Miniprotein binders against q56419. Designs and how they scored, part 55

Target 1, 326 residues: q56419
Amino acid sequence: MEGRTLEEVQEEVFKRHGVLVPKKELEDLAKALEEAGLLLTEKVEARLKEEEEKLKRERPMRLAGLSYPEGEREARAFLEAFRASYPGEGEEARVLLMPHLEPSRVPEVYGAALAALEKTPPPERIYLVGVAHRPLKEKAAALPVPFQTPFGPALPDLPALQALDALLPFELFNTPLAFREEHSLELPLFFLKGRFPEARVLPLLVARRSPELGEALKVVLRDFPGLLVLAVDLSHVGPRFGDTPLTRTLAEEARRRDLGFLERLAEGEPEAALAFLGANPTRIDGVEVVASLLPLLRERKGKVLAHRLDLEAPTLSAVGAGTLVL

## First folded at step 19 (miniprotein)

Design io19
Fold by OpenDDE base, fold request of step 21:
Structure io19 (fold): chain B 326 residues (1-326), chain A 108 residues (1-108)
Amino acid sequence: as target 1 above (326 residues)
Amino acid sequence: GDLIERLEELAEEVIRYLKEHGEEELAREIEEQIKDIIEALKSGDTESAIEIFTELAETIARLLHRLGAPEELMQKVSWLVYDVARRLGMSPRQIYDLSKRFSRAISR
């Protein structure tokens, strides 16, 4: 009824159903619907508040039984199968760039990440930096609670998180509801927890480039050493993202952008990687994360282990994914 | 009022755990240090309060870690320490240093 007069509604009902509803009955119905809407809004708000209070204690699995197995035994078999999908050997990582795309779409890319983790000594802590697909109050946020996984809870490193908060000009512990359904942390965390069961985690989200985050993390990483993980996807092209259906030309451009970005990162030139993208016409997902972490990526040489542009056939769209070690 | 309440909450959680594990002497020592902090605060000597608290927080972290305190308690204590530090008006650097000391105490 938004914007329609009662007379217009009456006329529409008459046209559709051949019934002239008295204006008084329409008024009563409109009032009842408005009251019901208000009650629904209050219930929704109460539910959101309840969910926010729960997120002060733990972040439950949302994708268990969908994207990965819920049971530990099955989850271990899942890890092994993904590792097997990548035929190569990994390299030791100090920084790992890996996808957060649905694992079944790019198994060998996750397999490459697992291969790198096999060559990486168990870290005391993992700085897991994902992409905020929901608005944040600040440029970045953290959720300082246990994240549930099939391998048990991924426990937060509270002292390191608090140290990071102390160095930031904004409150790090903001927007807890943004973490509730954020897959950019949940999916990579499955693989990380499975490989490093004893590692503490700093679950971080970036919504907008924050140079302050990179500078603060550079200090924190010196005193709180650990593995830095960038959980980012690459190009997003096709109708789901505002383009025409995927063509050979569009796919070639997406791959060129993805590989050109990753190669420059592998050379230790993150500013050159960002400059290469310009306006980011293929919508590389990880741009704001990389832009925030420049101080940590400079002069680090590494290797691209895997890349894939995966077609989503129902939408004729494609998403790029890659694995990079530094 | 709020600072003292949070400090007392921290003390209560730690002292309870220590007593439950037979560490009565350590519990008394912590209680005494908490009283000293409160006295310093009442006298307006915030600097002394911060100093005593910083050492106490590290001691608490080390003790609870050595005794194998459950993760839930460790998390609660970590947050209480952080809240007290903020309420004391500790600088970002002081809070950072406290967090660093706390982390080291629970990693050994």
Scores: ipSAE 0.885, ipTM 0.957, lowest interface PAE 0.4, mean pLDDT 92
Fold by ESMFold2, fold request of step 21:
Order: sequence, then C-alpha cells, then structure tokens
Structure io19 (fold): chain B 326 residues (1-326), chain A 108 residues (1-108)
Amino acid sequence: as target 1 above (326 residues)
Amino acid sequence: GDLIERLEELAEEVIRYLKEHGEEELAREIEEQIKDIIEALKSGDTESAIEIFTELAETIARLLHRLGAPEELMQKVSWLVYDVARRLGMSPRQIYDLSKRFSRAISR
C-alpha cells in the first residue's frame, strides 16, 4: 500500500544504510514495479480467458484421484463400497436432496442417496442443482457442456437447458469459470452418473435465491421430466465459518436445525422449513437452493434417510449433510 | 446480417451430413427451406420466416436422429437452432416450444 513519499523512502534508506539514493533511481524503481504488476495482471487475464474457452467445450474432472478414483473399474467398486456404508433401504425419489461434502467424511449419507437411486426408475435427465462457491454474474447459472466422469461424459440436455434459458429473465449460460472448481456438482455427479449412465444432465448453480428459476423449472420439468437433485450441505458451524469454537451446545443446535429443516421438507412444507431456520444461524447452505425451488417442493412428502454432522477437529468446526427423498 | 450467417452455417452443417449419407434430395429440400427463410427476411416478413424456420428445425432434428448423427453434430445443430431462434426475435414461449419440439424429435 502507498503510504510513503519517495523522499521518505530516500531518508529511510539513508538512515539505515548511510547511502543517499537519488530520487530518479527511486522513481525508476517505482515505475518498473508498477509495469511488472500490470504485466502480471495481463497474464492472469489471458490465462482466465483461455480457461473460460476450454470450459465452453467440456468440464474435466478436477477431483479424480483425490475424492474418487479416475479409472472406471475402480470408480464402480468405490461407488458400491459407498452403497454398502448405508445398511438401510432407499425409497423412490422424484426429488433427491444429497450432500456435496467430501464423500469420505459422510459415506453413509452418500450411501443413502445410492439406496434411493436403486429404487428410482432411470430418468431421461437429471436436474442437478448445486451451490455456487464462486460469484455468478446472475442469481443462477448453467454450464451446458459434457462433464467428464470416470463412468464416461455426463452429456448435457441441451433442449431442456435452452427451454429453461428461454423462460428466465436473465441469461442462464453466464459464468463458465464458476464451474471450473465447483465440487457441489462434480461430487454428486459421480454418484448419479454411476447409477444412471444414460441420463443427460442439467448442471445448475444457485448463488442467490431466484423465484424465477423455480417457476421456470416447474414448467420445464412438466415437458422434460426427470430427477431433481438438490446437491446441498446443511449446517456450517465453528471458527472456520466465523463462529466461536464448536461446543456441545452449538453442535446440538446445528443437528436440531438440520433435522428440523429436513423433516419440514419431508412433509412437503418448504416455506415452513425456511421459516424454522429464521436468520439461519447455523448457515445451512441449502437455503438459497430451497428458496429458489419452492414451486417444486410444495406438497411433496417423503423421508429423511440419513443425516450426519461431521466434526472437523483441527478447526473446531462441523458441517452437516443429509439425504432426503421426496 | 449475422442472422443470415447463422442460418447458412446451420444449413451447411446439415446439408454436408445429409450428402455424406446419400440423402441428396433431403439436402436440396433443406437448402430450399433456408432460401425461403432468407427471402422472407429480406421482404420484412419475419412471421413467415419464424414459421418456416420452426418446421425446418424440427425436421432437421428428426432427420439427423434417424440417420444416427454423432453427438458433436447434434450439439452443434442444437446450438445453431437456438441461436437462430433468438436472432429471429422469437418470443420466449416460441423458443420454449421449439426446444420442446426439438427434444421430442431426437427422442423418437
């Protein structure tokens, strides 16, 4: 930050080192530093534009070898191991709420989602709605390209995406770079593509609640039927999220908020679920997605299959994850 | 106009594929429909252009699907159809209905 004149710098150098540096030499140095900073900015901008153009053609795997195996055979075994982590039976889903938290942290919650998918007839398409972790130019966005997975590319349903775009008061295809590292789509997609290899996908992100999105999706889903997936996490509590250190009291409140939210959704009462959270003091990250999709959630009754509030001991923090079928 | 360039690009992609697969008469029919759209646009008759284009887009979708067109071509054509529809000034409802018809045509 600029807080000193060149004369002040000159005097500081003289005081410390006994050398008087001419002002012109300091001026030349300042100009060189400014020019180097501008050149670095140009290189970053060029790289981002290049990455954006690549994302307009496909979205590559970013988490293979980190969160799930890259090879198809190993990935299929991995998926089956996750199913085994949930000993219960699923139920048919027209709407599925599942997490996007690192799978190894909540294996039974992803296993419950797989159990639900076992009971669900293969859909023609999947409306995969995640949470934008990077800014979007609009309230919501889509990236209408193939998403690579170990099970092959998840192909976009272009006519359905274009139908949705046509009904929205904003451009749906608006922020390709936000998808570059977006795990809220990639992690659930691994499980969905593994179970429904023929389904096409509408990969959607919500940054801020959009009633317009929900109304448009209600229309689109009637003519382009499919599985609606809310790929959201629940409570986020503790210092990593701006709270005091996690206590038993805070953890119990987070669990209560998570379960109360899920149960009200399971009763077909999404407005009541949102009202139950109030100011959302435990930062359930599904709120913006649920608030966007109210027309699709009303009067749909179902069941909470799994829930876990997963402790991050090093950060004294916790994140909740759940599986809900409607 | 950029609209005419998009129409011609759509025609070129579809006609090339049809000719490569022995569908010379269908290729000529597509070419004639494109010419009819362009003529309607040049005469200021946007409503006729939209009507002809809507039927043409659905026909293209059915033909390419029947012939087993590769996914890359289907995606490119889907985008060109969408881009042309917007540049024609079709209403949101007209574009929605076109997308629905396109989707049904590639599902038969």
Scores: ipSAE 0.852, ipTM 0.947, lowest interface PAE 0.6, mean pLDDT 91

Design io23
Fold by OpenDDE base, look of step 20:
Parts: C-alpha cells; structure tokens; sequence
Structure io23 (fold): chain B 326 residues (1-326), chain A 108 residues (1-108)
C-alpha cells in the first residue's frame, strides 16, 4: 500500500474488480499482507481473475467434506439424519424461510425445513434468496451458473433470471466473486437439491434492501412459478458480534426478537415484523432480505416449524435459526 | 460490428449442432433468417430486425430442446440470445417477453 488509504484501496478494488471489500476485511487483509509482506501482488490479482473466470462456468462446492458430505451416498444419509432430528411433520410451503448456519449447529431446524419440503410438490424452479456477507456492487446480485452439489449440479433457470434482470433498474449479474465463498446459498442448496433434484435454481443474494427486487420478483413469479426460499439466519449476539458474553437476559432478548419476527411473518405481516425489530439490536440477519421481498410476503399466512438459539461456546456467542412456511 | 458478430456466433453454434444431427434444411432456414436480421440492421430497420430475431430465438429454443441439446449448449445459446436482445436495444418488456417465450419453448 504505497501511501494509499484503505478507502483508496477499496475504491480501486471496486473499480477494477467490481468487489467492494469491507474496510474491516481490507484492514485484516492489509494486516495479513503486512505480516506476510505480501502486497496485493500481481499473483493475487491474477488468482482472483482466474477465479472470476471460473465462476462464469460453475460455482464449485466450498463446504463439501466440512459442513456436509462430498459423496452422494453419504450426503443422502446426511439428509435422512437431519430429517430424523425433527420429530414433527411439515406443511406445504409456497415460501420457505430456513437457516444458512452451519448445519451441525441447528440440525432440527434444517430437519423442519426438510419436513416442509416433503409436503411440498416438486417445483419447476427455486428462487433461493440468501444474504450477502460480502459487499455487492448493487443491492442484489445473481450468479447464473451451475452450483455444484453432492447430488449433481443445481442448474440455473436462465430465462427466469434474464426476465428478472430485465425488470430491475440495475444489472442483476454483478459481483460474481461474492458468490465464491458465500455459504448462505451453498448450505440451503444442499438440502433443496437433495429434495428436488430436477428443480432449476435462481441463486440470489441481497446486500441491501431493494424494493425493486420484490416488485420485479412478484411479476416474474407470476410467469415463472416456483418455490421462494429465504435463506436467512436470525439473531447474532455475543462477543463475535460486539456484545458482552451471552447471558440469560441477552439470550431471552434474542429469542424474543427471533420469535416475534417469525410470528409476524407467519401472520402475513412482514412490515409489522420489520417494525417490531426497529434498529435490529440483536442483528437479525434476514432483515434486508425480508425488506426486499415485502410484496411476496404480504397476506401470506403460515407457521413457524422450528427455532433455536445456538450457543457457540468458544466465543460465548449465539446465533438464532428458524424455519417458517408460508 | 459487435452485434453482427454475436449474431454470427449464435448462427454458428446452432447451425453446427443442427448439421451434426442431420437437420440441414433447418440449418439453412436459420442461416437465412440471420441474414435477414443483418440486412434489416444494415438498412436501419431495427424494428424488423427485432421482430425476426424474436421469432428466431423462440424457434431455436424449441428446436434445440426437441433435439435434446446438451445443457451447456442451451446455456450458451440462452446467453447469446439475451446479449443480442440487449444490443438490439430491445425494451425491458421486449426482453422480458422474449425470455418468457424462450422458457415456454424449453418446458414442453
């Protein structure tokens, strides 16, 4: 960094690569690079360019062998075990809210999602809307390529994606590198592909609320019917997220926020759900997704199937996860 | 220049596949329609070019689907059609309608 501010580097990376790297990540990277003596070397740029070119063809598995099995046989056994972890029955979903947290942390919540999918007729396509944990060039993005899974590639619905892009005031196909390591799509997609192997997918990320996305999707869903999946986590509390260590009071507040949010969504009142959160003091992950999809969530009644606030003991932090059908 | 090149690329991909599968007559028909689009563009008749292209795109989608074309080819063709539509200056509605027609052609 030859005398450039982190902001200048961020702007340059954005201009050059269309990726907005968060200042903190840039700081961490700068620190790691300073520690490693590695300037954003021509090598790193070349590697990023190579990876971007690969992402024009497919999105490889990143969490196979870590979060879920790589082999199909083992992956099927994994699905069965997760389904078994939820003792209840599901309901037919037109809209499914499910987590994207590490599956092993909240198995019964994923089990509830599988239970709902068992009661859901196979869709022609799945609109999978995740959370961008990395900055996007636009408020939302799509990666219109096959996503690899243990069950084979999840193929994109290109006509539906193109139709969506045509209705948006911005380029939908932006920031491909944001999808490279984004788990908010990969983890839910494992379960969805395992249940609906023939369904096409629209992999979408939301970074910031986009009313335009919801309005456009409402039109698209009319002509291109499918299952809408919101892949979102709920509260994020504790030291990892800037709070004090988890206490009973903090956990109760997180649960109250999570359940209050989900219940209002289940009543078909997404605006009330957002209003209930206010400034979102427990950092519910799915707020920007829900805010973007208001036209699709209004007046849809459903049911909360599962909820868990899962403790990460090493950090004394907790993350909320839930499954909702509409 | 770039639009014509993309039209030629689309033609090449589709015609190659059709010929490989013994559909020589259909390949000639597609070639003729591509020529008609290019002529319309050269004459400044963009409206006619869009009309011919829209019908051709649906025809291509239907033919490739009927012949069981590989997914990779279908994806390439879909992107070429979309890129050409944008370069033709098609309106959001026209592009949307084209995508809808394409989707219907490959779902039967």
Amino acid sequence: as target 1 above (326 residues)
Amino acid sequence: GDLIERLEELAEEVIRYLKEHGEEELAREIEEQIKDIIEALKSGDTESAIEIFTELAETIARLLHRLGAPEELMMRVSWLIYDIARRLGMSPKQIYDLSKRFSRAISR
Scores: ipSAE 0.898, ipTM 0.961, lowest interface PAE 0.4, mean pLDDT 92
Fold by ESMFold2, fold request of step 21:
Structure io23 (fold): chain B 326 residues (1-326), chain A 108 residues (1-108)
Amino acid sequence: as target 1 above (326 residues)
Amino acid sequence: GDLIERLEELAEEVIRYLKEHGEEELAREIEEQIKDIIEALKSGDTESAIEIFTELAETIARLLHRLGAPEELMMRVSWLIYDIARRLGMSPKQIYDLSKRFSRAISR
């Protein structure tokens, strides 16, 4: 019990309720509660192990019917609607930065990504690099299995993933459960698979910056060319993220930091982009991905196609999202 | 050991598919190369085992691709090859180069 003896509990119950509960009955109750808690923990752990084994074979859709339609025909119409939300033409991407925020919150930002993909030659494979929202056993991870989508399974590029794993000083295939609910891969993948249905995918997560990952990916991309996608969100400001209520000044600062970060990336200056953020006071979540991938971003110039700092009115908070082509 | 079991598993998967597609002679050739790898391992000649395995892995990839093997089989074979390569103690460079050869063999 919480550091109390059973006699202390017995005395408190008597003091509070006027009932003397025999010590034996309190002992039996404490044991029963402990056993019930242990059994619940064991049942939860068994289910998580079952889920982990399933994730070693495939990653099912978790957001179908919530963030995008489950049916293929409806999903194609959904993509078309998002493309229409960005009036204009994209540009060819060798590297694409796009969000993982709920698509309906930033439709023109996802639309800009689709516009860029229209100008991009169909790649043999897509290096999809998201942000781990669950702890990883290492700095980065991959899940080398089919990811289900309304457009069919996005198949892994196993030779490229295995080549990457061979070059890293840690096991790349290290935390399957972290992928179970990882929307930073699932949401961008919906758009990427819809546009490039034949491309294989390298589904990657970064938890903590890994220079080793960037150096290894630079080597792998030479021999296994493809599209590099940074699936990251930008500023997170307001009470939901630990600030006072969102003010106009805080929102303007978040927008300024988002755009300053994107612009420096667009100039091929990823170190300058990171330095611009300093302590990252608006909590841009792309920082660890960019810091990992410096060798792939240096000297690569491009354009910012879209940005939105989207207000969460009920929480008086906001999240930034952008589309950058390099 | 477990390495031998993985080699036998690879052989079983590949040979079964080849026989189902009328490639009896190729199936026998694959079986013989697996036996050569196992014999090299039993004699402590890991270098020879790696060389034979590397050529075999590329050959398997090319044959299964040519025969239109389903993606599920290709994925199982790719994993077996990777797992065997690591259990053989192949260096990071050797495994990287093997992955390139496999990828090239299944590309057109």
Scores: ipSAE 0.845, ipTM 0.944, lowest interface PAE 0.6, mean pLDDT 91
Fold by ESMFold2, fold request of step 21:
Structure io23 (fold): chain B 326 residues (1-326), chain A 108 residues (1-108)
Amino acid sequence: as target 1 above (326 residues)
Amino acid sequence: GDLIERLEELAEEVIRYLKEHGEEELAREIEEQIKDIIEALKSGDTESAIEIFTELAETIARLLHRLGAPEELMMRVSWLIYDIARRLGMSPKQIYDLSKRFSRAISR
């Protein structure tokens, strides 16, 4: 009906179907469709407002029973099984890079993160920086509320979050809905909270690189010391990501780019790590986070503990994951 | 307006907790300082309001922490303090320093 008069619609219906619909019936139908569209819009808007208000108080588990167990006893056994998947020892981390890919796909990579946490003094707080999979109003965001876990709530470090917000040229707390289903925080948080149950958390997301975030975090970390965690995945290759089907040649290239990126980070050369990727042809997920956090990564040397490029056989695609300590 | 309402809300939350835990004298002192902030605001003396508020916020954090205030109350108070600081027109540096003082007060 948009862009046409009711008489034009009536005429077209008659020509197509041989039925003359009275103008009043067309008017009634148009009104009913408009009202139904308005009601659907109002229902969606009301639901979003309700969800937003809930997220201003807490962030509930969304992946319990799917990616990890809901019960505390089972969750602790789950952590132990993942640690056992990496038979080596970790190293102390001041900065930890770990994945947010489904844990069962890369068990030894998460196990390596747990091994690093075993060697890491319990921090007062954890700066958990993930990748926004939904739009943010700004380049970065935080959700300063308790995140529920099987190990109890991960409490926010409100003073540190407020200090960070005060230093930024944009509002940090203005996109709560982006956190509703954000697995890049929830999945790593399960492992971090299980190992450091007393640590407070700064749950942060990056949508687009923000030099301002990195500079502000450098200041905040000096006065509010803690563990910095980059919760990022690496290469994404294959048809699910817009490529031809995965070949051994493409997989070898993705692995080479993943490891070259991680190794340059391990040398304290984050700019070189980004430059190494060029146009990022294997779509390494962590580039926006690394580009934001340059001041915190420069000249920090460390070690790559684990890497896997995990095959998605049904889609002929693969995703890379790694564990790096700095 | 809205700033005064938030100052009164902060006072209500803190004073109720202090009185509930037998700290009548401290509750009276907090009430008086809140009134002093409001009077400074009504007279247009924002600088004095900020100075009194900054010291009061740290004192509140230290007192509630020492008394074992529940996390829910500590979070509500932290948010009220942050919101009041912004509405007082405190600079980014002043708010940053206030957040540091609050954090140190609840760490000890």
Scores: ipSAE 0.844, ipTM 0.942, lowest interface PAE 0.6, mean pLDDT 91
Fold by OpenDDE base, fold request of step 21:
Structure io23 (fold): chain B 326 residues (1-326), chain A 108 residues (1-108)
Amino acid sequence: as target 1 above (326 residues)
Amino acid sequence: GDLIERLEELAEEVIRYLKEHGEEELAREIEEQIKDIIEALKSGDTESAIEIFTELAETIARLLHRLGAPEELMMRVSWLIYDIARRLGMSPKQIYDLSKRFSRAISR
């Protein structure tokens, strides 16, 4: 009852239906609804606890059969088709920035990432840094369990994760439920596992900029070498994100922000890339990830391989995606 | 109490695997080292406990890797070692160094 008194509800029912419901019956109904609500809350809490316990063992696929094929054979054909969608050649990557957007929306951008991975020697481990679309207890988190993929489980690099945790001023292994439905890790991991089946993974999420994470990772990467992957999207514009419907002007501004950001990263100037965004009026998704990883991005020169601003027609909104190698 | 229980759990997992693979002598050596750690803890000599544990953890990692232990066991053992290291009150540097040694021991 949205702040209404039982008397007000009784009066409304009388006015609408010509029936005077006794106050006691309304009280009993309110109590029953409250009890039902409590029972629902308890059931939800029990389910969340069960899901959290499962996440101590593995992270199951959530987008298999939706965003990518569940079967291995079909998944391999999917990878080949995405690679074919990008006509260019890749470059060797030490750092790869790639999208986490629905793959079907930006196939050539994922294709560019695959092209870069073709030129990259198989890493022992992949540092996969995604964006937390749900709150974390800390600025960043990791889930130290196998992530399921159509190509088999992506196994965690526990020693490297433990080393990272040791250097952080906060508990790295926090908020396991934030990983349950986080697509920013699942989608790029499909492509990474398909290309590098033997690589261990460090699945990381960033909710807020953490300079401590970048400094710690710089030390860890020295002793535990691997491929660094930033799984980030770019601009988010249109009604879904609080703007007017996409116009030519809004699209041009989104592209300008996206490309200006990526180009400055390609020049090895991540601070300049962040400064270029200012208040981030087009809501570039990866800003907190890049801000956390500054020590790893400085002085690394690279190349922008692909960019797309993809229109979601039903909402007249658009999301930017890009692939950058460093 | 919790620390000793975790040490015993680590010992049980590793010793069981070693015995199943005919490594009875190594199993006895590990059991002895776990006892030494527990004794050091009971005497209040945490420094000695950390030292023995650090060497034991590396040894366990190397042995299990050499024997081709399944990934599930390796992950459980790695996590137990990490949990024990934290409960021992090992410094960030000590935990970092332990993790580095463990990683090297299991590298192919």
Scores: ipSAE 0.890, ipTM 0.958, lowest interface PAE 0.4, mean pLDDT 92

